# Ledger of designs, part 11: miniprotein binders against Uncharacterized lipoprotein syc1174_c

Target 1, 342 residues: Uncharacterized lipoprotein syc1174_c, of Synechococcus sp. (p08452)
Amino acid sequence: CAVGGYAGDALPLARAIASVSDRLITHPNVMNGASLYWPLPNVAYVEGYALDRFAAGDWQLQPVHCNRIGLLLDAAIEPELRIRHQQVAEAAQATLGLSVTAAVITDAPLGVTLRQADSGSTWGTIDRPDSLLRAADQLLKAGCEAIAVIARFPDDPGAIALQDYRQGQGVDPLAGAEAVISHLIVREFQVPCAHAPALQPLPLDASISPRSAAEELGHTFLPCVLAGLSRAPRYRSATESIAESIRPESVDVVIAPETAIGGPGILHWAARGIPILAVAENRSTLDLRPVDLGVPVQHLQTHLEAVGWLAAYKAGLDPAALSPGDRRLSYLNHSVQQATSG
Key: E = the ipSAE of ESMFold2; O = the ipSAE of OpenDDE; V2 = 0.75 times the mean of E and O plus 0.25 times the DockQ between their complexes.

## First folded at step 5 (miniprotein)

Design S15 (at its last look DockQ between E and O 0.30; V2 from the best seeds 0.00; counts 0 for: pae E 7.9 > 1.5, pTM E .564 < .8, other shape alone 6.48 > 2.5, SAP 82.901 > 70)
Fold by ESMFold2, look of step 6:
Structure S15 (fold): chain B 342 residues (1-342), chain A 105 residues (1-105)
Amino acid sequence: as target 1 above (342 residues)
Amino acid sequence: SKVLYFITVEADDPEQARLIADLIAQELRIIAERLGLKVEVFVEVDGNRVYILIYIEGDPDKLRELAELILDLVELLAKQYGNDDPSLVERARQLADEILRRAES
């Protein structure tokens, strides 16, 4: 799960977690830093629908050395923006050694729409999901193993929400539409997929948050999307016999924001009995009382505590020993001796 | 016919909003299954935002029935809880209109 959704906002956390883990399985939103991305060799870049299928035990992950990436471009993209994205893909091949082997323009504009209600909620649709799927199918038939989607998004959806996001407040207003695009392709074709929206550059704002500034340094997120897809593991049915597979049973710890704890993926992990670290982040409403999901959850206040928890766990320690406070033994009989103060 | 729809909700209490989204998703699945429609709903939370992704596929006549049921249900809920958020009716109408438009194609 991602926190905040800013480009690179979670990347320092991902670097810290990866340094104390054998492998980190995470969502593109955690790893995407736009022009400021940081590749990590032990990170598996996994789209959200595939994460749910993995948690459910329906899919396993097959590590790869390099994916052949197909570019899927929305017909709605203006010619100058399209050329810019083509140049980014070509530069990624030249500079990063990535394999971008085919490109397709959809046969119809995808028609991404975004609207904002007076309450601040947003909603929208994709008019031509069939055009998206037909283009993806062409790339797969051409031998591509992962798909980068570039869809034309409205430039000013929810201008108030976008302004808040630029000032470091709130969440990327485009994230819902991006999620639906990647979910649809992964659901239909079971291939790694990530999205880089096609937008015109935002106006200069001298007061933007450093957390959001990375997204405005370049024309697009495409470079980090390509880097992430290059080594993204392939999604395979759990019933297939695959050597060197990453299976759900091999997951030792799950880290998620407390706001994500009720999701179906987290419930699958809880049913396996592995530790779930729920990070409140400063001033979470969940710090009043843990929500009772019928599962054991370790509630932490900060992401730094989660890194420490993992380091202790990997060292073979009980992480509770690093917390303040005394842990007293409880007797299994009915009579409990009162703890002595000394 | 196929309908792909999404909703983003910014919530003061994202935990409560997620629980409401899961309840709505369960209700939609129940109605769609009664009509013989394939439905998938995904709920995702990011910070104080809740994203609801809705995919519906099936017989155009049944999609039309679903759209009418959604409108009727939302109107009843709006009357029962008052119109504290008049955009709720508009959002539900737009979902139903999208379902109907996809059913006619």
Scores: ipSAE 0.012, ipTM 0.509, lowest interface PAE 7.9, mean pLDDT 72
Fold by OpenDDE base, look of step 6:
Structure S15 (fold): chain B 342 residues (1-342), chain A 105 residues (1-105)
Amino acid sequence: as target 1 above (342 residues)
Amino acid sequence: SKVLYFITVEADDPEQARLIADLIAQELRIIAERLGLKVEVFVEVDGNRVYILIYIEGDPDKLRELAELILDLVELLAKQYGNDDPSLVERARQLADEILRRAES
C-alpha cells in the first residue's frame, strides 16, 4: 500500500491497518515521517523494488529481530551536515538501541541533480552510481544487513515545485531520486535499503502543510529510516528454504489507491487471486477509468472503510454484512419464489 | 563515467505510464544504437510511478542535454495518451531525431 506523497501522512493509516492485521507489509513511504516515527511491531518495512519482486513471487521476506545497519554517506555532504547525520545515527544507537555498525563515505560525490518538467514529470541524474554501489558493497562486506543511504540533494530542486509541495500541492520533487537510489541498492544486492536526503535546513514557513510539516521538525529524515531498517525483513530468493518466511501465499488482502489499480504490482496480486481493496480517497470514482483486473476488486471510498473491511474480514465476517440491506440467498437450480407457493 | 539518468513517468493510470515508459525505453535504445553509445535502459515501477533508468557513458554535459530532450519526449508522449492526438507520435519521432542530431554534434 503506497498511501500518501508526504512524509508521515500515511503513518496514521498504517497504525490503523496494523491494529486490525496480523501483519502489515508496506512501503517505506507509508512509515517515514522524518523526525516523527511510530514503532509498529507487526509492520514489515519493505522497499518498493522488493515489494514488486515479492508480489511476483521471486523473493520471500525473512523476518528478523534486528538488522545491522550500514550508513552510506555521499562525499558531497558538507562536513558539518555529515556530522549531524552521524550524530543522529549515534543517537539512534544509544537511545533506540538500533545497530548502526559501520559507516562509509563514497569515494566520489554521487552528483544528484533534479529537474522538473512543465508536465510535472521529474527527472534527474546520479553522476556516480558506481560509487554508490561500491560503498554499499563495502558495508555489506563489513557485515551490514541493511543500508541507510544519505545522498546530497540540491537545496533548490525548483523553488516553485518545492514551495507547492510544502503547501500540500503537487508531487515531492525528491521522491523520484530517493526511490531510484534505494532501488539500485536493492536490485544489486538484495538487501533492505532506504534513503534520507541530505539537505540544508529550509527556512521556516508558517504556511507549510501539516502533512509536510514532519519534514521540517528535524535536520534529517534519518531517524525514521533507521527505525524502519532496524527491523526490515531481509530479502531471500523464493527458492530458498527459510523457516517462518513471509511468502506471497500468506498475503490475505492488498490495499491500494484506486489510481494504482492496473500497476504491475497489483496485477501480480490479482493474478494470485488475492482480494484487492481499491481506495478512492474521496475522489470521484467517475473520474477513474475502471481497470478490469480479471478478479473482483472492492472499490472503497475511504481508508476508514478499508480498515472496517479488514476488521470484518479478520473477524471471519463477510464485510458486506456490515452494509445496510438484506441479501437473499440465490439458488442455482431453482427460484426462491417457488418455495413460497407450495 | 557511467552516469545514471532517471525519468519519472506519470500518467492517469499506471498501465499508461508503463506503456509510455516502454515506448521511451525503446526509442532510447534505438537512439543509442544509432549514436554508437552503450546505453542500458531499465523500466522500474514503484506503486503508481514508473521510472526509466538510463545508464549512459559519455560527456556529462552532452548527456544532460540529451536527458532534457528525452524529457520533452516524455511530455509529448504523455500528452498523446491523454489527448489521442496522432500528430503527437510524429512529433515524438521528430524530437527523437532532434535528440540524435544534437547527440551527434
Scores: ipSAE 0.354, ipTM 0.689, lowest interface PAE 1.0, mean pLDDT 77
ESMFold2 (binder alone), alone request of step 5: mean pLDDT 74; pTM 0.656
ESMFold2 (binder alone), look of step 6: mean pLDDT 73; pTM 0.638

Design S17 (from S2 with I5W V74A)
Amino acid sequence: SKVLWFITVEADSPEQARQIADRIAQELRDIAERLGLKVEVFVEVDGNRVYILIYIEGDPDKLRELAERILDLAEQLAKQYG
ESMFold2 (binder alone), alone request of step 5: mean pLDDT 75; pTM 0.646

Design S19
Amino acid sequence: SKVLYFITVEADDPEQARLIADAIALELRAIAERLGLKVEVFVEVDGNRVYILIYIEGDPDKLRALAELILALVELLAKQYGDEETRKRAEELAKRILEEARKE
ESMFold2 (binder alone), alone request of step 5: mean pLDDT 65; pTM 0.517

Design S2
Amino acid sequence: SKVLIFITVEADSPEQARQIADRIAQELRDIAERLGLKVEVFVEVDGNRVYILIYIEGDPDKLRELAERILDLVEQLAKQYG
ESMFold2 (binder alone), alone request of step 5: mean pLDDT 75; pTM 0.644

Design S20
Amino acid sequence: SKLIFITVEADSPEQARLIAELIAEEARRLGLEVFVEVDGNRVYILIYGDPDKLRELAELILELKRGDPSLVERARQLADEILRSES
ESMFold2 (binder alone), alone request of step 5: mean pLDDT 72; pTM 0.652

Design S21 (from S2 with I5Y A25K A32R V39K)
Amino acid sequence: SKVLYFITVEADSPEQARQIADRIKQELRDIRERLGLKKEVFVEVDGNRVYILIYIEGDPDKLRELAERILDLVEQLAKQYG
ESMFold2 (binder alone), alone request of step 5: mean pLDDT 71; pTM 0.608

Design S3
Amino acid sequence: SKVLYFITVEADDPEQARLIADLIAQELRIIAERLGLKVEVFVEVDGNRVYILIYIEGDPDKLRELAELILDLVELLAKQYGDPSLVERARQLADEILRRAES
ESMFold2 (binder alone), alone request of step 5: mean pLDDT 69; pTM 0.570

Design S4
Amino acid sequence: SKVLYFITVEADDPEQARLIADLIAQELRIIAERLGLKVEVFVEVDGNRVYILIYIEGDPDKLRELAELILDLVEILKQGDPSLVERARQLADEILRRAES
ESMFold2 (binder alone), alone request of step 5: mean pLDDT 69; pTM 0.595

Design S5b (at its last look DockQ between E and O 0.71; V2 from the best seeds 0.00; counts 0 for: pae E 8.0 > 1.5, pTM E .640 < .8)
Fold by ESMFold2, look of step 6:
Structure S5b (fold): chain B 342 residues (1-342), chain A 89 residues (1-89)
Amino acid sequence: as target 1 above (342 residues)
Amino acid sequence: SKLIFITVEADSPEQARLIAELIAEEARRLGLEVFVEVDGNRVYILIYGDPDKLRELAELILELAKLYGDPSLVERARQLADEILRSES
């Protein structure tokens, strides 16, 4: 449910939520910053397209102990950078016990381009999505169960936007392109997928935001992508009979940013009548709180409040009991009582 | 088929939602696959489909934005349409 955020700032939240949940289902952007260093055994790492299919009731999630991961490497990656990514994947396998069983290089450069309009809007294309999909198919035919994509991204995608992001300002200029790559693979093949862009290491910046620095550790964040994919649940049609699956009916609570309320995934959850916690996340985004989409949503100011809400809920309490206000009873037959009293 | 992804910075959350609604409705009518998300003033758009339909979408978005009569919406719609048409090259 959380896309396009700062990769490193969501892991403390995921840890807190996981500590008061039996199972947390969440997106790679929540987990990727430092998930390598802090494994979360009750967390399901689920790509955004698959989350939408799950919310819609089209897919169920099958937990796994370990996925065989395939590496999908863009032909555009220059040889030295390719060797670095291969060494990182082999090191992650050796030190974390992951299963990285095959690698392919695409049959054509993927042609990832990024541009920025004068308005600050960004634009990007993938010239050869067919080459991407053919490479994914080869990995699946070789027995891989999850795909890590390593695509060559431009090193200079709009220097002002990149510098703003490194200082904790604005949006991740790469987030859109990363999302489309994983969405294409998951939509076409229904397998766990995540992306680690191939970039030259950014210059040292003593003033980098700590939250942004999590994405720049080492030469790549491929190891945390691999760790997440290793335990990512498999996607199955909701009509299949799968023992011990996670089904949408088993979800007790949905937590989402207020800015995501009204999206198709959230509307599916609202239709199921389960609690939806809409978190402002940061008071600077409160300009969207007045938006009423006609769904039964609990509005919270901070993620800390969401953790408290979950703790009360797990304890079997009505979370409203932790609020300082009084709750009053209402009679369902009030109009009938008044009519009979006359 | 071709994949296009775009982020748009609108002038207001209301404009962002209008842009998102316009694109989603017209893309579905043309048989394009579309995923649109709004985050405050920002619109995130993923479109997949036939290049000729993408060209038709860009033209329809611009014409509908002109009918709304909001100058800032027209400018944002023009920028979006130009970016969609450029992806065909």
Scores: ipSAE 0.015, ipTM 0.519, lowest interface PAE 8.0, mean pLDDT 72
Fold by OpenDDE base, look of step 6:
Structure S5b (fold): chain B 342 residues (1-342), chain A 89 residues (1-89)
Amino acid sequence: as target 1 above (342 residues)
Amino acid sequence: SKLIFITVEADSPEQARLIAELIAEEARRLGLEVFVEVDGNRVYILIYGDPDKLRELAELILELAKLYGDPSLVERARQLADEILRSES
C-alpha cells in the first residue's frame, strides 16, 4: 500500500485498514510519522524493494518477535547532531524497550547530494555507497537483524520544493533520496532497513500543513523508524523452508492509489491474480487511462470505500452486494429467454 | 559504483510508465541495477552501477526515445539522459 506522501498522513488510513484486516503489509512511509507513531500489532513493516521482491515471489516474509537494530550513522553528521540521534536511540531502548544493539559511523562521508534539474526533476547521488555498505556489513556481522540508516542530507534541497511540501503541496523532495538508501541496503543484504535523514532543525513555520507538521515536532524521524524496524519481518528467499512465513499466496487483497497501478509491484500482484483495489483519492480519473492488468481491478473513489470493501470481504461477503443495483444470475449454457410480454 | 536516483515528472501516467519501463529494460540489459516506482505522472528511478554504464544508459535512452517517435517522449528522454549525465560530474 503506497498511501501518503507526508509524514503521518497515511497513518490514520493504515489504522483503519489494519482494523478490518487480519494482517496489513505496508511500506514504511505509511507508518512513519516522525514523532507521531501508533503501534499496530497486525502490521508488517516492509521496505519498498522488499515489497517488490515479495510480490515477485522471490522473497518471503518472516514474522519476528523483535529485531536487534543496528544504527548506521553517516560520518558527515555533525558531532552535536550525531549525539542527538544517539540519545534518541538510547531513549528508544530505555522507554520503548527496543533493541538497538550496535552503532557504526561510516568510514567516509556518504555524500548525499540533491539537485533539481531545469526540467523540474529532482535527482541526487550518494558519493560513497561503498562506505554505506561497509558500515551495514559491520552491523550485520555484529548480529544486527535490521538497520536504521541516518544519512546527512542537505539542509536546503531546494527552497521552493521544500516550501511547497511544507504547505502540503507537491512531493517530499527527500523521499526519493531516502528510498535509495534503504533500497541499497535491502537489496545488498536482504535485511529490514529504514532511513531517517539527519537535518538541521528547520525554522519554525506557523503556516506548515498539518500533514507535514509531525516532522516539526521532533529532531528526527528516528523514533518511528526504530519502532517500525523493531518488529519488521525479516526477508528470506522464497525457496527457504521457513515456519510461519508470509508468502505471496497469503495475500488476499492489494490496495494502491490509482496512480500506482502501473508500477512493477502491482503488476506482479496482478500476474498472481490477486484482487487490486485502485483508489482514486478524490482525484479525477479522467486523465487516467485504465491500465489493463489482465485481472479485475476494483476502482474506488475514496479510502473509505476501500475500507468498506475490505470489511465486507473479511466478513465473507461479496463487496458488490453492498453496491446498489440488481444482480441477476447469468447462465453459462442457457440464453435467458426474454419473456416476450405478449 | 555510483547510485543515481531520478524523479521525473511526465505528462501522463502512461508516459511515465513507458519511460520507466524503457529505462528499466535498458538498465538491466547493461547490467545495472534499477528500481522503478511509478506514481501517477511521477517516475522514481533508482540506478546503481558502473559510471560508464550509466553514461551508456543515458545514450541508449535517447536512442530509444527517437525510435518511439513521440516528440514529447523524446524530449523527456533527452532531459532524463542529461540528468543522468550531470549526476556523473
Scores: ipSAE 0.176, ipTM 0.627, lowest interface PAE 1.3, mean pLDDT 76
ESMFold2 (binder alone), alone request of step 5: mean pLDDT 77; pTM 0.697
ESMFold2 (binder alone), look of step 6: mean pLDDT 77; pTM 0.702

Design S6 (from S2 with I5Y; at its last look DockQ between E and O 0.73; V2 from the best seeds 0.00; counts 0 for: pae E 5.1 > 1.5, pTM E .656 < .8)
Fold by ESMFold2, look of step 6:
Structure S6 (fold): chain B 342 residues (1-342), chain A 82 residues (1-82)
Amino acid sequence: as target 1 above (342 residues)
Amino acid sequence: SKVLYFITVEADSPEQARQIADRIAQELRDIAERLGLKVEVFVEVDGNRVYILIYIEGDPDKLRELAERILDLVEQLAKQYG
């Protein structure tokens, strides 16, 4: 069982890791639009707050066959755009066999605000988190088991940052707001939740990165969200007795970008003493000083090396045996051996 | 009352990102304690970017005061570290 998949991972890498794992637990932002066509049955789609609770040992994960998904639509969404999202959900149900059982429009516009400073920092607010929570509660009372939130985002969220992202550079400028929306629902209700922003369609651009183009293939971001939520494991308190539960003690390895080492979830995994594979992706960095986690961290150059490590581990091998160097024994009697040698 | 606030910060290096995150988290805990607010901060680092998710519960007027101080802190740190 492996945990990984911070923002920026491509679906081919997730598929490669999944092929050498019994189970892969990963963040929703890893599963992009291509997951609509290539389901990964041994991948558990876990929202970031829930992943942190799992890492801390507060929650366990209950695998499911299919969640009844509820749509939570921001009142701020224009009627034509709302109809587009409804059409996508109905198409997903008809063509993919997903269960989308209810929809609700919030009782007030959510008021998602995004701002960017000259430094490149972004921040934002959700003006009506109460309206979001009331809408979620209605869906849950109607029997929904997972929630897809569609909130109206500003169409111009730092256009330069968005253009850099479309060219394969930088980070998704919307990711912070998406994470916050899903975190609020998961924190309050302990149910699988993911967000698909409602934006006007992006202009055609022949020069965009193929990875960014995959996210733009649909007319909305909703299809990949629904695919991920359909099999997302349910979140349960660690004190519950659940058959076939996924517990943090069953995690064999954590794979993360080297630049993400030191986050709250990683500290919990380090405290459990399991292997942490920090992947650099052959990046050249100045002034990089990794945090000391109190346990050995394996620094790897590429995700391909992480796949090899896991394959060896799954085969019952010591992954160090695949390294070219000789391994020498260390005698526990070093003080005795030193005295004997004179 | 619950307030949801989020920040992204772009740093020059992963070390700087960690320093900024630690500074923000420390200041938020200090301010929240003085205002009697419940705060929970989550930090995620992706390259040179820091994502800070802030869950705050308490008096709406005090929450507004905290949000203004957070904005000031982020702007100060952005100028200091670049």
Scores: ipSAE 0.127, ipTM 0.572, lowest interface PAE 5.1, mean pLDDT 71
Fold by OpenDDE base, look of step 6:
Structure S6 (fold): chain B 342 residues (1-342), chain A 82 residues (1-82)
Amino acid sequence: as target 1 above (342 residues)
Amino acid sequence: SKVLYFITVEADSPEQARQIADRIAQELRDIAERLGLKVEVFVEVDGNRVYILIYIEGDPDKLRELAERILDLVEQLAKQYG
């Protein structure tokens, strides 16, 4: 089993890793290509908070055939835009055979606010998290097993940030707020949750980055969210006896960006003695202080190297056998006298 | 009342991002403790990006005060590292 919860927004990467893994556990962001989704049968779609609880050993993952998805709509969404999201959900039922069983509109506007600092850092608030939680509770009481949240986001999170993002640069100004919304639901209710922002259609930009283009092809991210949630494993307490559950002990390898090394999730995996592949993504590691995790970390430059490592590992090889150089056997009790050929 | 704050920090380096995150997390905990608020801080690191999730529970008036202090802190950090 491979854990790629930190591998960034790369559906192609998830496909590559999934091809060389028995199972991939990964964060929604890796799988969310908006209108361009690719179903992978051996991928477990697991929200970030749930990944941390899984790593900590607090939760286990229960594979499912399907989930009944509840649609949670922010009251701040304009009626026309709400109808579009409803139509997407209905289309997902009709065309994809997904189970979207109920919808709820929040009793108050969620009040998502986004601010951007000059540094590109974003911050925001949800004014009415109580309304979010009440709506989720209603869906769960109606028998929903996963929650798709659609919150109304500001249409202009900052002209510069949006432009940079559209150019495949900078931060997705929405990503922080999206993570917060899903985290809140997962934390409170222990159910699969993912978020799709409700935005007004952006003007056509012919210069859009191919990476960002998938997000603008549709009026909403909801199709990929629904696809992911439809087969997302359910979260159960580690103490429960669940047949065929995924437990931390079944994880063979963790893949994370070099930058995530020393984060709490990675520390939990390190404490378990799980091999960690730290991927630099051609970023300079020179600025990274070595974090002693108490376990060997494999520092890799690219995701291709990580895929190669996984392929070797799955084949029962020491991945180091694919690296240049001769490895000599060292004896614990005999110093191999290098025969100095005189 | 529960208020949720999120901070996404983009730093020039992952190390800087982490330092910023750790600092924000610590200062927020300290402020919250002084105000008698329950604060849970989650930090996720994704590349040069740090996501800080702040769950604050307490008196609404104190929550507003904490919110203002959080905003001030973020602005200060943005000026320091931006």
Scores: ipSAE 0.292, ipTM 0.715, lowest interface PAE 1.0, mean pLDDT 77
ESMFold2 (binder alone), alone request of step 5: mean pLDDT 76; pTM 0.656
ESMFold2 (binder alone), look of step 6: mean pLDDT 77; pTM 0.667

Design S7
Amino acid sequence: SKVLYFITVEADSPEQARQIADRIAQELRDIAERLGLKVEVFVEVDGNRVYILIYIEGDPDKLRELAERILDLVEQLAKQYLEELRKS
ESMFold2 (binder alone), alone request of step 5: mean pLDDT 73; pTM 0.637

Design S8 (from S2 with I5Y A11G D12V)
Amino acid sequence: SKVLYFITVEGVSPEQARQIADRIAQELRDIAERLGLKVEVFVEVDGNRVYILIYIEGDPDKLRELAERILDLVEQLAKQYG
ESMFold2 (binder alone), alone request of step 5: mean pLDDT 75; pTM 0.645

Design S9
Amino acid sequence: SKVLYFITVEADPSDPEYLEQARQIADRIAQELRDIAERLGLKVEVFVEVDGNRVYILIYIEGDPDKLRELAERILDLVEQLAKQYG
ESMFold2 (binder alone), alone request of step 5: mean pLDDT 73; pTM 0.645

## First folded at step 7 (miniprotein)

Design X1
Fold by ESMFold2-Fast, scan of step 7:
Structure X1 (fold): chain B 342 residues (1-342), chain A 91 residues (1-91)
Amino acid sequence: as target 1 above (342 residues)
Amino acid sequence: SPEELKKLAEEIAKKLAEELAKELGVKVEVEVFVEVDGNRVYILIYVRVDGKTKLYFITVEADDPEKLAEEIKKLIEELLKKLKEELEKSE
């Protein structure tokens, strides 16, 4: 399941889809901690690069019961803020029963910078990706099986984007950098990875959007990332013989926002001939339709319709059979003379 | 499409790598990744110069598919120009 870039918005949707699925595959940051407040035992959290490799047929997913998580802390984090994150990880271990077995501080500040263009788009740099990878390697050599990264982000990544996000408009301006950090580790080491940013608290805004408030008040924070990583499947080569793996051939349906249909992963699924449910929420600002991309998809208006479609499909029904009206048999050979025998 | 955007980003990055290698007389490697999440496009550019690696990233929100391609082009050119300036200032 691919969901839009609004953090903390997908938990009700993920729970509904999970209830009508044998297994739901999604990104840790996409549901922003669904596992923390509402356990979803059939959800497999997979990082974006790993999802693309899975869709391409290069990787398979090995379910796990519990990963030993390594905590990777950016050297750029101030001592007070670093201690706060250590306490949060220890609290998650104590109250959620998670296995956070080691922590490492990078040997140099990662140097995350974030700038906004006049258009509202965001761009930036990570100055020390080598330091990030060395820290990850240390955690893996210590026996960690998944990595949670805490990187120091700018306190004001973009005045317009940040204000829009706080008021419930636009998307999280940090999401791009977050994706980059986990991508680096997954590509190099083939292990589950997710990120939570280290930021100074923002000023109180009484009119803040509930979505933004959820993140700023800690509702969808580091513990959610740790909970998701605790059950994230391992990434294995498709050439390996793995018991009880999830293989791309076993995927029955893909659900994605209509605006995401052009993605490489989605295009791989389309090429395999599986149903792709393109969900159009009438609050979306992007007009790109499945027909514009030439991809064979099924167009649905709401996620509620997607849940209903899945329930019917899982029950062995043609979802079209639940629509009003009679369907008639179509003959392929109408003009052929009738067979005489019988 | 994301594949066309990836190809465009890779072509721009390859030209930059060739120019930087010629200018600095050292090996320059550039690797580009493009990901799509919702109405956002993420472009990741890894630049390795003389054994040192630096990563650049671009995120673009699209209100209009036609604007997305132009905006990505502008941001990639700006980012790669910035990288060239930084490398030229290096000792």
Scores: ipSAE 0.347, ipTM 0.708, lowest interface PAE 2.8, mean pLDDT 75

Design X1t
Fold by ESMFold2-Fast, scan of step 7:
Structure X1t (fold): chain B 342 residues (1-342), chain A 88 residues (1-88)
Amino acid sequence: as target 1 above (342 residues)
Amino acid sequence: SPEELKKLAEEIAKKLAEELAKELGVKVEVEVFVEVDGNRVYILIYVRVDGKTKLYFITVEADDPEKLAEEIKKLIEELLKKLKEELE
């Protein structure tokens, strides 16, 4: 199997890589979850904390036919907006055949706040993480196997950064806070979890980026989260004996952006001796510090090259053999090399 | 590296616990987790005072590891100032 892109994998890229791999494991980014509308039977969407535990060899992934999903609603959500999210979940169940088996409203407002730093980094608070975890525990005790979280986010979280993102510039200012919410539940309970924010509708912007428009028009919000969670693999301890599972030892290759090289997840894969394909998605970036991983890293310029590399590897070819040039034998024994030369 | 992230978490927890305890005059428990996802770093800070728990989080993204470390340090200092204000 292949592991590709920790965040921001687009559906066209996921489809291309999935077509040349037996299985692709990738990170879902809930705010960019357009990929969930096109089912890929050999793609396993795994939350970031779980992906790191998988890479570390602590967890294994158990494929599922269908998860019973619990809906967790922040008490901070206004009644009418909460009913809208309830209707969306019921509509997804009725029209997509999903199993949303229980809902819980937190016993206190979660109190999500968000601040934007001058550097573009985001920081914030969750006032009541205990309330979040208590609600999740209730859903799990009711028999739910995956959790969809709807938390009330501020409607104006760094207006400039949000406007820049809507124009296709910069990063989604909400993505960090959303990742923290799902990380918290996954870390505590070891179950699939994804988040969709509860927000009031944003003003019309005729020049909005197509990716941002997809998110704002509802095509990538709660229904995508529910569809993804319905088939998300369950997280099991690597020490458990499970008849059919995806184990970290079955990973053949890691495909990651160059900016991810040197991170702990990549270092875990490097320690296993797995080929790492580092893709340069933005060649205008000049000041990237190299990191010595102690294993060969293949630096590629495009995702198309990564797809070609994987196809060759799966066919039992040395991908280097498809590049022009003579490859000569190198002898490890100096005297043998010299004797053979003349 | 994983060892560096663990040291960072321990340093943040110690600094926040000491400064908040000094400011509030009561015992403060701080637990810090550092998670990495690609080029993005998540710092999760649990602060417990008088049995109440609150979570603070920092999300940092940078292409340069040196700049990332500097930005984390600045954000921790800003968070410490805001924490002192909120807990008053």
Scores: ipSAE 0.387, ipTM 0.738, lowest interface PAE 2.5, mean pLDDT 75

